# Ledger of designs, part 7: miniprotein binders against Glycerol-3-phosphate dehydrogenase [NAD(P)+] (gpsA)

Target 1, 321 residues: Glycerol-3-phosphate dehydrogenase [NAD(P)+] (gpsA), of Methanothermobacter thermautotrophicus (o26468)
Amino acid sequence: MMVTVIGAGSFGTAIAQVLSWNAEMVRLMARRSEVVENINRTRENSAYHPGVKLRDNIEATLMDGSVLEESEYVFMAVPSGNLRSIVRSMNSSLEDKKIVSCIKGIEHPGLKTMSSVIREETGSRTVFSISGPNFADELIRGMTSGITVGASTRYAREIAGLLKSPRIILDHSENVEGVEFCGILKNVYAVAMGILDGQITGENHRHSLLTLCFREMNLILNEMGYGELHDRFCGFGDFLLTSTTDKSRNRTLGLMLGKKMRLSEDSTITIESLRSIRAIRELTEGLELPVLEMVYQTMQEPENVNLYIREFQERISRPEF

## First folded at step 27 (miniprotein)

Design M5 (from L8 with Q61R R62Q E80Q S87A)
Fold by ESMFold2, fold request of step 28:
Structure M5 (fold): chain B 321 residues (1-321), chain A 106 residues (1-106)
Amino acid sequence: as target 1 above (321 residues)
Amino acid sequence: SEKEKIVEEFQKRMEEARKLLEEAAETGDREQAEELIEEAWEIAREARDYAKELGDPKLERQAWWMEEEIAYTHFEIAQQFGDKRQARKSWRIFYRAWRQIRKLES
C-alpha cells in the first residue's frame, strides 16, 4: 500500500519512517524544496533529525495534490495554523482518502479540532487521529513508543497495520476528537507542574500533585464526553511524559514562571501555551478547575506567582469529603 | 430591532476578519500578507466599537479574541519570513489582547 505524509517537520518525518516499515512506498510532502532535496539525495532530514538515515522507500516531494492519486491513507502532520489552507489547496485530491491527523493543536477562534477542520473542508467521513507519548526523536530512532489510534474499529485495524512494529505499542478509541483533546489538555498541566516544581518537597508531594493534575484533566475529559480515554496512551501516558520530563518545553516554561523569570517576547512555546490555556478555559466555562485557574492567573500576572501558588495550596488543603 | 442590526454588523465584521486571516496565512507573499493583516486590524477595531456600543461584555471579549488571533497570525508570518522585530511586536500585541480577555471574564 502507498501512504502519503503531508508535512515534513519533526513528527511528520518520524511518522513517515515508522510507516515505511509496512507501506510499499511512503511519499513525504514538504513545503520547501531544500527539504525535499535533502531527503531524496542524502536520506536525511538534517534540519529536524540530523544523523538519522531515512529508509529508501520514502520519497519526498513538494506539496502537490496529484501525488495523492496512488495513496489510500494520508497522514497530516503540518502545523495546526496551516492545516485549513493546505486541505483547501488539495481538497478534491483528499475527498476519497482516509485521513489521519497527527497534529497537536486546535484552530482559533472557533476552537475546532484538526479532524473537524479536515471534515469541514473535505466532507469526508474517514478522518482519524493518532496521539500518545511519542516524542518524534525517539519514534524515528525506533525506540519503543505508545500510540493511541482514534478511529472507528473498521479503520483502526488498518491504521494499526500501517504502524505495526515490535517497537510500537498500540491502543484504540473510536473517539477521534477525544484523542486529539488529550493532547491539547496535557500541556496546561505540564505548565502547572513546572510552576509548582520549586515547591515540591519530595516524591510523595510530586506524585500527589501529579494525581491532582490528572484528576482535573480527567474531569474535563468526562465533561466533554471523552472520559474513556483517561487510561489510553494519549491520556495518562502522554500526560505523564509531558509533566515529568526535562524535554517537555511546557514544563520548562512552567519552571521559568515559578522562578519569576520574565516571559520571552518572541517565544513560540509561551505564545502557544497562552493560546492553549485560553482555549481550554473557553471550552470549560463554568467548571471549577483550580489547577487551570492557578496557571491562568500566573500567566496573567507572573510577578504574583507566589500568591497564586499559596491560594492554590490553600484550596487543595480542604478535603473533598 | 436596532440592537439586532448592530449585532449583525458585529458578526459580519468578525467573519470578514476571520477570512482575511485565513488568506494571510495562506499566501506565500509577505507584502500581500501584511496588507491582509492591516485590513483585518481595521475590521477588528470596527467590531470592537460595535461591541462597546452594545455594552455586551461577551461580544467585547470576542472582539479582543479576534485581535489576539490577528496578532498571532502576524507573529507566525513574521517567523516564517525571519522578521524578528515584527515577531516581538506581534507577541506583545497578542499578550495585551490575551490579558484583556481575562480581565473581561472577571
Scores: ipSAE 0.662, ipTM 0.855, lowest interface PAE 1.1, mean pLDDT 88
Fold by ESMFold2, look of step 27:
Structure M5 (fold): chain B 321 residues (1-321), chain A 106 residues (1-106)
Amino acid sequence: as target 1 above (321 residues)
Amino acid sequence: SEKEKIVEEFQKRMEEARKLLEEAAETGDREQAEELIEEAWEIAREARDYAKELGDPKLERQAWWMEEEIAYTHFEIAQQFGDKRQARKSWRIFYRAWRQIRKLES
C-alpha cells in the first residue's frame, strides 16, 4: 500500500517513519525544497531530527496533489493554521482519499476541528484522526507509544495495520472529532499544571492538582459529548504526558507564569496558548470551570498569579458533592 | 426583525474580514498581505464600534475576537517574513484585544 504524509515537520517525519515499516512506500510532502533534498539525498530530516536515519522507502516531495494518485491513505501533519490552504491547493485529488489528521489544533475563529476543515474543502466522508502521548523524537526512534485511532471500525483496522509495530499500542473510538478535541484541551490544562507546579511544594499536592485538572478536562469532554474518551491514549495518556514532562512547551509556559517570569512579546507559544484559552472559554460558556478561570485570570494579569492561585485553592477546598 | 437584519449584516462583515485574513495568509506577497490586513482591520473596527453603539456585548465580543485573529494573522505573517518589529507589535495588539474581551465578560 502507498501512503502519503503531508507535512515534513517533527511529527510528520516521525509518523512517516512509523508508516514505512508497513507501507510499500511512504511519500512525505514538504513545503521547502531544502527539506526534500535533505531527506532524499541523506536519509535525514536534519532540521527536525538530526542524526536519525530515515528508512529507504520514504520519498520526499514538494506539495503537489498530482503525486497523490497512487496513495490510498493520506496523513495530515501540517500546522493547524495552514491546513485549509494546503488542502485547497491539492485540488480535488484528495476527495477519494482516506485522510487521517494528526493535527492537534482548532481553526479560529469558527472553532472547526481539523477533520471538519478537511471535509469542508474536499467533500470527503473518509476523514479520520489519530492522537496520543506521542513526542515525535520518541516515536521516530521506535520507543513505545500509545495512539488512539478515531475512525469507524473498518477503517480503524486498516489504519491500525499501517501503524502496526511491537512498540505501538492502539486503542479506538468512532468519535473522530472527540479524538481531535482531546488533543486541543490538554494544552490548556498543561498550562494550568505548569502554573501550579511553579508554586506548589510536595508530591501529594501536585498529584491532587493533576487529578483536579483532569477532572475538569473530563467535565468539558462530557459536555461536548466526548466523555467516553477520557481514559484513552488521546485523553488521559496525552494529558498526563503534556502536563507532567519538561518537554511540554505549554507546561513550560505555565511554569514561567507561576514563577512570575517575564514573557517575551514575540512568543509563539504564548500567543497560541492565549488563542486556545479563548476558544475553550467560548466553547464552555455557562460551565463553572475553576482551573480554566485561574489560567484565564493569570494570563490577563500575570503579576497577580499568587492571588489567582490562592482563590483557586480556596474554591477547591469546598467539597464537590 | 430589524435587529435580526442588523445582526445578519454584522455577521457578513465578520465573514468578509475572515476572507481577507485567509487571502493575506495565502498570498506570499508581503505588500499584498499588509494591504489585506489593513482592510480587515477597517472592517473589524467599524463592526466593533457598531456593536458597541447597539449596546450588544455578544456582538462586541465577536468583533474583538476578530481583531485578535487579525493581529494573530499579522504576527504569523511578520514572522514568516522575518519582521521582528512587526511581530512584536502584532503580539501586543493581540494581547490588548484579548484583554478587552475578558473585561466585557466581567
Scores: ipSAE 0.617, ipTM 0.843, lowest interface PAE 1.4, mean pLDDT 88
Fold by OpenDDE base, last read:
Structure M5 (fold): chain B 321 residues (1-321), chain A 106 residues (1-106)
Amino acid sequence: as target 1 above (321 residues)
Amino acid sequence: SEKEKIVEEFQKRMEEARKLLEEAAETGDREQAEELIEEAWEIAREARDYAKELGDPKLERQAWWMEEEIAYTHFEIAQQFGDKRQARKSWRIFYRAWRQIRKLES
């Protein structure tokens, strides 16, 4: 089977490498010819993964719908803001494809998941998702990783076959949108843990706060009808990874906020975080979510972070029995 | 009703601005993208004025969301072309709009 990955970024390249173990050929699509040429010539995507050789059955190509003809499965790994335009440009070629979104993002202002955007633009009835605690640098190097497959049972088996490796652990949900939503939601709590880091007195405290964050996350998942995902790789797994590791950009953002640092005016991650937090807040209107509120307030007025932390601490000090 | 007409005009402008932003994101030409963004700003300002005239906080929020989207699109385009100055400017505009939306929720 031939498989295409659209987007030769960090994650797109990593997932292409994973797929190459099972696919006959993997086409990795990039926008820029220089990237395509470099990948094909050097067998590395040096901009994202310097020193990592790609398997021989990975071929880089330009983004062109005509090249999709031979691929049954298409994995989408482009920036969320570019998804609609990219898919629209290739809609006729994607209509009959089995499409797997790998993107952790939401479209604004309509708050549409990536799978929803793909369905709208292509008319495809076979749009799925994958998500999990997956740093691209570890994934591409073949470090064991958990991935949740969001698809019907039939197609989940096919996708599982494409991802199959001793280094990939899979779980499954039929809730495609929920799997994607977890990838957005977890970032709120990563920021929260970063904000609170300066207040953490010990490991007991850290893991108590993690528990509160996870509980709140589960409240949101339940409200959205995605409660079954709480114990999946896309849920707890990705939450935990993003909230506890220094490699997390969202947690790092939180750390900066907790220190009353000004938001970086040139940071894409900051904008993405702002958008995600707002989106989650809008989707959860009417729910009492102390962690989300603390994060939202802090991002609005970083100078008052200590006030918001104090208010949060006062709220959590009241036991819910 | 007069109110319904204003809402219709608001919605029309919001849709027009959205289309312009989509086009700006797709064009791949910097100059053309900037022109489209400027036009989108003008339309979004008109939409905001309609929202203010009605005194409808929901419509005002939507107008600010559009400003966020315009600023975001411009930010992304600026990043794509390596224009750090414009990226910072667009980021500030985005953040201002983002902060303003909260004030309308209270």
Scores: ipSAE 0.652, ipTM 0.854, lowest interface PAE 0.8, mean pLDDT 91
Fold by ESMFold2, last read:
Structure M5 (fold): chain B 321 residues (1-321), chain A 106 residues (1-106)
Amino acid sequence: as target 1 above (321 residues)
Amino acid sequence: SEKEKIVEEFQKRMEEARKLLEEAAETGDREQAEELIEEAWEIAREARDYAKELGDPKLERQAWWMEEEIAYTHFEIAQQFGDKRQARKSWRIFYRAWRQIRKLES
C-alpha cells in the first residue's frame, strides 16, 4: 500500500519512518525544497532529526495534491493553524482518502478538532486520529512507543497494520475526536506540574499532584463525552509523559512560570500554551477546575504565581469528605 | 429587527477577517501577508465595534479572540521570515488580546 504523510516536521518525519516498515512506499510532503532534497539524496531530514537515516522507501516531495492519487491513506502532520488551508489547497484530491490526523491542536477561534476541519473541507467520511506518548525523537529511533488509534474498528485494524512493529504498542477507541482532545488537554497539566515543581516536597507529593491533575483531566473528559479514553495511551500515557519529563516544553514553561522567570516575547511555546489554555477554558466554562484555574490565573498575572500556588495548595489540603 | 442587522454585520466582518487571515498564512509573500494582516485588523476592529454596540459580552469575547488570532498569525509569519522585532510586537499584541478576554468573563 502507498501512504502519504503531509508535513515533514519533527513528528511527520518520525511517523513516516514508522510507516515505512509496513507500507510499500511512503510519500513525505514538505514545504521546503531543501528538506525534499535532503531526504531524497541523503536519507536524512537533518533540520529536524540530524543523524537519523530514513528508510529507502520514503520519498519526499513538495506539497502537490496530484501525488495523493497514488495513496489510499494520508497522515496529516502539519501545524494545526495551517491545516484548513492545506486541506483546501489539495482541491478534491483528499475526498476519497482515508485521512489520519496526527495533529495535537485545535482550530481557533471556532475550537474545531483537526478531524472536524478535515471533514468540513473535504466531505470525507473516513477521517481518523492517532495520539499517545510518542516524542518524535524516540519514535523515529525505534524506541518503544504506545499509540492510540482513533477510528472505527475496521479502519483501526488497517491503521494498526500500517503502524505495526515490535516497538509499537497499540490501543484503540472509536472516538476519533476524543483521541484528539486528549492530546490538547494534557498540555494544561504539564504546565501545572511545572508551576508546582518548586513546591514539591518529595515523590509522594509529586505523585499526589499528578493524581489530582489526572483526576481533573478526567472530569473534563467525562463532561465532554470522552471519558472512555482515560486509560488509553492518548489519555493517561501521554498525560504522564508530558507532565513528568524534562523534554516536555509545556512542563518547562511551567517551571519558568513557577520561578517568576521573564519569558521571551518571541517564544513559540509560550504563545502556543496561551492559545491552548484559552481554548480549554472556553470549552470548560461552568466547571470547577482548580488546576486549570491556577494555570490560567498564573498566565494572566505571572508576578502573582506564588499567591495562586498557595491558594491551590490550601484548596487541596482540605478534605472533600 | 435592528439588532438582527447588527448581528449580521458582526458575523460578516468575522468571516471576512477569518478569510483574510487564512490568505495571509498561505501567501508566502511578506509584503502581501502584511497587507492582508492590516486589512484583517481593520475588519476585526469593526466587528468589535458592532459587538460593543450590541452590549453583548459573548460577541465582544469573540471579537477579541479574532484579534488574538490575527496577532498569532502575524507572529508566525514574522518567525517564518526571521523578523524578531515583528515577532516580539505580535507576541505582545497577542498577549494583550488574550488578557482582554479574561476581563470580559466577569
Scores: ipSAE 0.669, ipTM 0.863, lowest interface PAE 1.2, mean pLDDT 89

Design M5 (from L8 with Q61R R62Q E80Q S87A)
Fold by OpenDDE base, last read:
Structure M5 (fold): chain B 321 residues (1-321), chain A 106 residues (1-106)
Amino acid sequence: as target 1 above (321 residues)
Amino acid sequence: SEKEKIVEEFQKRMEEARKLLEEAAETGDREQAEELIEEAWEIAREARDYAKELGDPKLERQAWWMEEEIAYTHFEIAQQFGDKRQARKSWRIFYRAWRQIRKLES
């Protein structure tokens, strides 16, 4: 089977490497000819993964719908903001494809998941997702990683076959949108943990706060009809990874906010975080979500972060029974 | 009704601005992208005026959302071309719009 990965970024390259173990050939599509040439010549994507050799059955190509004819599966790994335009440009070529979104993002203003955007633009009925606690640098180097496959049972088996290795642990849900939603939702709580970091008195406190964050995340998942995903790699796994490591850009953003640092006026992660927080808040109107509220308030008025932390602490000190 | 006509004009402008932003994101040409963004801003301002005339807070929020999207698109384009000055400007516009939307929801 031939497989295409659209997007030669960090994760796109990593997932191409994973897929190359099971696919006959993997086409890795990039926008820039220079990137394509470099990958094909050097067998490395040095911009994202310097020193990592790509397997021989990975071929880089320019983004062009005309070359998709031979691929049965297409993995989407482009930036969320560019997904609609890219898919639209290739819609006729993607209509009959089995498409797997690897993108952790939401489209504004309609608050559409990446899979929904793909469905709208292509008309494909076979749009799926994968997500989990997966840093691209670890994934491409063959470090063991858990991945949730969001697909119907029939197609989940095929996708699992493409991802299969001793270094990939798989779980499954038929809720495609839920799998994607977990990837967005977890970022809010990563920011929260960053904001609260300066208030953490010890490891007991840290893990108590993590529990509160996870509980609130589950409340939201349940409200959205995605409650089954709470214990999946895309849920708890990715939440835990993003909320506890300094490699998380969202947690780092939270750390900066907690220290009353000014938001960077040229930071993509800041904008993406603001958009995600807004999206989640809009989707959860009417729910009592003290962690989300603390994050939301802090993002609006970082100068008052200590006030919002105190209000949060007072609220959680009340017994729930 | 006159109100219905205003809403229709508002929606028309919102859709037009959206299309311009999509085109701006796809051009790969900086000058063309900037022109499209400028046009989108003009249309979005007109839409906001209609929303204000109607006095509908929902439409006003949508108008601010369009400003947020224009600013975001411009930010991304500026980053792509290494224009740090424009990126900072667009970020500030984005954040102002983001806060304004939240105020209208409260």
Scores: ipSAE 0.381, ipTM 0.709, lowest interface PAE 1.6, mean pLDDT 89
Fold by OpenDDE base, look of step 27:
Structure M5 (fold): chain B 321 residues (1-321), chain A 106 residues (1-106)
Amino acid sequence: as target 1 above (321 residues)
Amino acid sequence: SEKEKIVEEFQKRMEEARKLLEEAAETGDREQAEELIEEAWEIAREARDYAKELGDPKLERQAWWMEEEIAYTHFEIAQQFGDKRQARKSWRIFYRAWRQIRKLES
């Protein structure tokens, strides 16, 4: 089977490497000719994964719908903000494809998941997702990783077959949108933990706050009908990884906010995080979510972060009995 | 000095309040415990007002410590008797006192 990965970024390259173990050929599509040439010539994507040799059955190509004809499965690994335009440009070529979204993001202002955007633009009825605690740098190096496959049972088996490796642990949900939603939701709490880390006095405090974050996340998942995902790799796994490791860009953003640092408005990560936080807040209107409120307030007025942390602490210190 | 006498009297009042709280915790009677707690609150309010008039930060901190102790004791008693409303109220008072103490220590 031939498989295409659209997006030769960090994660796209990593997932291409994983897929190359099971696919006959993997086409990795990039926007820039320099990236295509570099990958094909050097067998490395040095911009994202310097020193990692890509398998021989990975071929880089320019983004062109005509190249998709031979591929049964297409993995989408582009920035969330670019997904609609990319899919639109390739619509006729993607209509009959089995498409797997690897993107952790939401479209604004319509609050649409990536799978929904793909379905809307292509009309494909075979749109799925994957998510989990998967740093691209570890994934591409073959470090053991858990991945949740969001697909019907029939297609989940096929996707699992493509991802199969002794170093890939798979779980499954039929809730495609839920799997994607977990990937968005976890970022809110990663930012929260980043903000709170400046006030944490010990490990008891840190893990108590992590528990509160996870509890709030589960509350939201339940309200959205995605409660079954709380213990999946896309849920707890990705939440924990993103909230506790320094490699997390969202946690780092939170740390900056906690220190009253001004965020660069032009930063991709800032934009994506803000969009996600606003989206989740809008989707959860009417729910009492102290962590989300603290994060949202802090992002709006970082100079008052200490006030918002104090208010948050007062709320969570109330006895629930 | 006159200031030393005032501080001694303040400390004596704090000890009296503490004794009232101990009695409140041990009495096993809700009504009696509430009366003792109210009396302790009166002492603490007087002490805080006095500390404020004197402008002594140390005495002010001690007055807040007493508020913290009274509120916490009342919380425990309320929990013991299943009074959830009072327990929540006392916990809020406790937390406010705790925060004020930390503010005065910084």
Scores: ipSAE 0.006, ipTM 0.150, lowest interface PAE 10.4, mean pLDDT 87
Fold by ESMFold2, fold request of step 28:
Structure M5 (fold): chain B 321 residues (1-321), chain A 106 residues (1-106)
Amino acid sequence: as target 1 above (321 residues)
Amino acid sequence: SEKEKIVEEFQKRMEEARKLLEEAAETGDREQAEELIEEAWEIAREARDYAKELGDPKLERQAWWMEEEIAYTHFEIAQQFGDKRQARKSWRIFYRAWRQIRKLES
């Protein structure tokens, strides 16, 4: 089978490598000719994965709808802000394709999931999602990774076949948007764990806070109809990965906020985090969410972070039972 | 009704601003992008003034959110062209708009 990955960034390149073990050929679309040349000439995407050799059946190209002609599956791995324009530019070439979104973002200001954006622009009903605890640098190097496939059972089996390997562990949900929403939601809690880090008194405390964060995440998932996803790779797995590792950009931002460091006024991770918490707060109106509130207050007035941490600690010290 | 007509015009202007942002992000031409951003700003500020006149905080939140997205788009464009001064300016404008939306949630 022929597969195309649109987007040659960190995750797009990693998923292309995974797919290359099962697909006859993987076409990897990039926006810049330097990336295309780097991949095709040296079998490396050195800007994103220095020192990693890509398989010979991966062929990089510029953004060109004509290369989709022979592909049955298209994996979308572009930045969320670029998705609509890219899909629109390829509309006729994406009709009747099976499209898998790998994007952990939401479109502003309408708050549309990536799968919804794709459906709106193409009219396609075969739009799916994948998500999970899969840092791209581990995935591309063949380290074991879990992935949730968001698709109806018929298509989930095909997608599973494309991802199959001894190093890929799969689970499944028919709730395409639920899988995507888990990927959006976990970032707020990674920031929260970072903010709270300086006040952690020991490992019991850390893991109690992780539990409270995950419970709040589950409350949101349940209220949105995505409750079954809490124990999937895209739910618990990705939450843990993002909230506990040094590699998490959102956790790192939280650490800086907790130390009362000024917001960097040219930081991409900071502005993206502000956008994400705006979206989540809008989607969760009416819910009492102490962790989300602490993060929101801190990002509005970082100078007062210690006050917001104390208010949060007082709030959680009262049993709900 | 008259209220429905006013809300319809507000949404029309918001959609026009959104399309200008899409074009600004797609053009690759710095001068054209800046012109489109400025046009989007005019629409968004006008829409915010209309929402305030109507006394409708939901519409006012939408207008501020559009300003937030205009600033974000300008930040991305500035980053694309290596303009650190404009990137910081756009970031600050984004953050100011972002904080205004909270004040309206009460």
Scores: ipSAE 0.646, ipTM 0.850, lowest interface PAE 1.2, mean pLDDT 89
Fold by OpenDDE base, last read:
Formats: C-alpha cells, structure tokens, sequence
Structure M5 (fold): chain B 321 residues (1-321), chain A 106 residues (1-106)
C-alpha cells in the first residue's frame, strides 16, 4: 500500500520512517524544494535528523494533491497553524482518504482539534489520530515507543498494521479527538513541573507533584468526556515523558519561568505553549484547577512566579476531608 | 434581535480575517503576505474598537483572540523569511493580546 506523510518536519520524517517498514512506498511531502532534493539525494533529512538514513522506499515530494491518488492513508504532520491552509490546498484530493493526524495542537481562536479541521476542510469521514510519548529522534532510530491509535476498531487495525514493528507498542481508543487533546493537555503540566522544579526538595516531592498534576489532568479529561484515555500512551505516557525529561521543550520553558528568566521573543515554543494553555483554560472554565491556574498566571506575569507558586502550595495543602 | 445581528456580523468579519491569514500563509510571497496581514489587522482593530464601544467583553475578547492569530501568523511568516525584527515584534503583539484576554476573563 502507498502511504503519504504530509509534513517533512521532525515527526513527519520519523513517522515516515516507521511506516516505510510496512508500506510499499511512503511519500513524504515537504513545502520546500530544497528539503525534497536533500532527502531524495542524500537519503537524509539533515535539518531534523542528521545522520539518519531514510529507507529506500521513502520518496520526498513537493506538497501536491495531484499525487495523492495512489495513497489510501495520509498522515498529517504539519504545524498546527498551517494545517487548515495545507489541507485546503489539496482538500479535493483528500476527501476520500483515510487521514491520520499526528499533530499535537489546537486551532485558535475557535479551539478546534486538528481532526475537526481536517473534517471541515476535506469532508472526509475517515479522520483519525495518533499520539503518545514519542520523541521523533528516538522514533526514527527505532527505539521502542508507545503509540495510541485514535480510530474506530476497524481502522485502528489498519493503522496498527501500518505502524507495526517490534519497536512499536500500540494501544487504542475510538475517541479521536480525545487522543489529540491529550497531546496538548500534557504540555500544561510539563510547564508546571518546570516552574516548580526549584521548589522540589526531593524525589518524594517530585513524584507527589507529578501525581497532583496527573490528577488534575484526569479531571480535565473527565470533564471533556475523554476519561478513558488517562492510562493510554497519549495520556499518562506522554504526560510523564514531557514532565520528567529535559528533552521536553515545555518543561524547559517552565524551568526558565521558574527562574524568572526572560522568554525569548522569537521563540515558537513559547507562543505555542501560551496558546495551548489558553485553550485548555478556556475549555475548562469553571473547574478548580490549581496547577493550570499557577501556570496560566506565571505565563502572564513571570516576575510574580514565587507568589503563584506559594498560592498553589497553599491550595494543595488544604485538607479535603 | 439587533444585538444578534451585530454579533453575527462580527463573527463574519472574524472569519474574513481568518481567511486572509490563511491566504497570507499560503502565498509564498512576502509582499503579498504582508498586505494580507495588514488587511487582517484592520479588521481586527475595527472589531476590537467596535466591541469596546458596545461594551461587550465577550466580543472584545474574541477580537483580541484574532489579534493573537494575526500576530502568530505574522510571526511564522517573518521566521520563514528570516525577518527577526518582525518576528520579535509579532511575538510582543501576541503576548500583549494574551494579557488583554486574561484581563477580560477576570
């Protein structure tokens, strides 16, 4: 089977490599001709994965809907902000496709999930998602990774077949939107753990805070109707990974905030984090979420981070019985 | 009601601005992108002012959300073309909008 991956970024390239083990051919679509040429000539995407040779059945192409005819499955791995425009540019070619969103993001200001955007633009009724604790650099190198497949049982099996590898562990939910939502929700708590890092007195404390974060995450998931996902790779797995590792850009952002460091005014991750946090806050209006509030307050007024940490600590110290 | 009509028109304009941003992101031409961004800014500013005059904090918040989107799109475009100065400017605008939204939510 021919499979297309739209977006030749870090994750798009990584997922293309994974898919190449099972697909006959993988078309990896990039916007820039230089990237296409580099991939095809050198068999590497050196901008994202230097030194990693791509399998021979990966072909880079320019983004063009006209070449999608032979592809049954299309994996979307573009930046969230560009999804609508990219999909719109080739929507007629995507209408009959099985589309799998790999994007961890939400559209603003309407707070639409990536799958919903795809459905709106393409009219496709077969839009799915994947998510999990999946750093692209590890995924592309064949390190064992857990992935949640968000799809109906029928299509989840097909997607699983495409992702199949001794190095891929799969779980499943039929809640497509929930799987996507977990991907953005976990970032709040990664930032929180970064902010609180300087307050952590020991490993007991660290893991107690992680527990509080996870509990709050579950409250949000339940409120959204996604409660079943708490123990999936897209839920607990991705939360844990991003909240505990230095590779997490969101945790690093939190670390900087906790130390009252100035945020870079040209940082994409900062903007994305702010957007995600705002989105989650809007979606959870009326819930008592101390961690979210601490993060939200800190993001707006980093100079007062110590105040917000103190307020958070006071709230969590209140007896619930 | 008259109020409902106003809200509908407001939403229509917000959608127009969104379309401009989408076009800006797709052009690949810097000059055209900047023009489209400026048109979107005009809509957003007018919408914000209108919402403020009406005394509707919900509409005002939505107008600020649009400013966030415009700023973000402009930031991405600036980065694409290597314009660090514009990228920084757009980031500041984005963050300003973020703060304003919070104030309106309080």
Amino acid sequence: as target 1 above (321 residues)
Amino acid sequence: SEKEKIVEEFQKRMEEARKLLEEAAETGDREQAEELIEEAWEIAREARDYAKELGDPKLERQAWWMEEEIAYTHFEIAQQFGDKRQARKSWRIFYRAWRQIRKLES
Scores: ipSAE 0.023, ipTM 0.489, lowest interface PAE 3.6, mean pLDDT 87

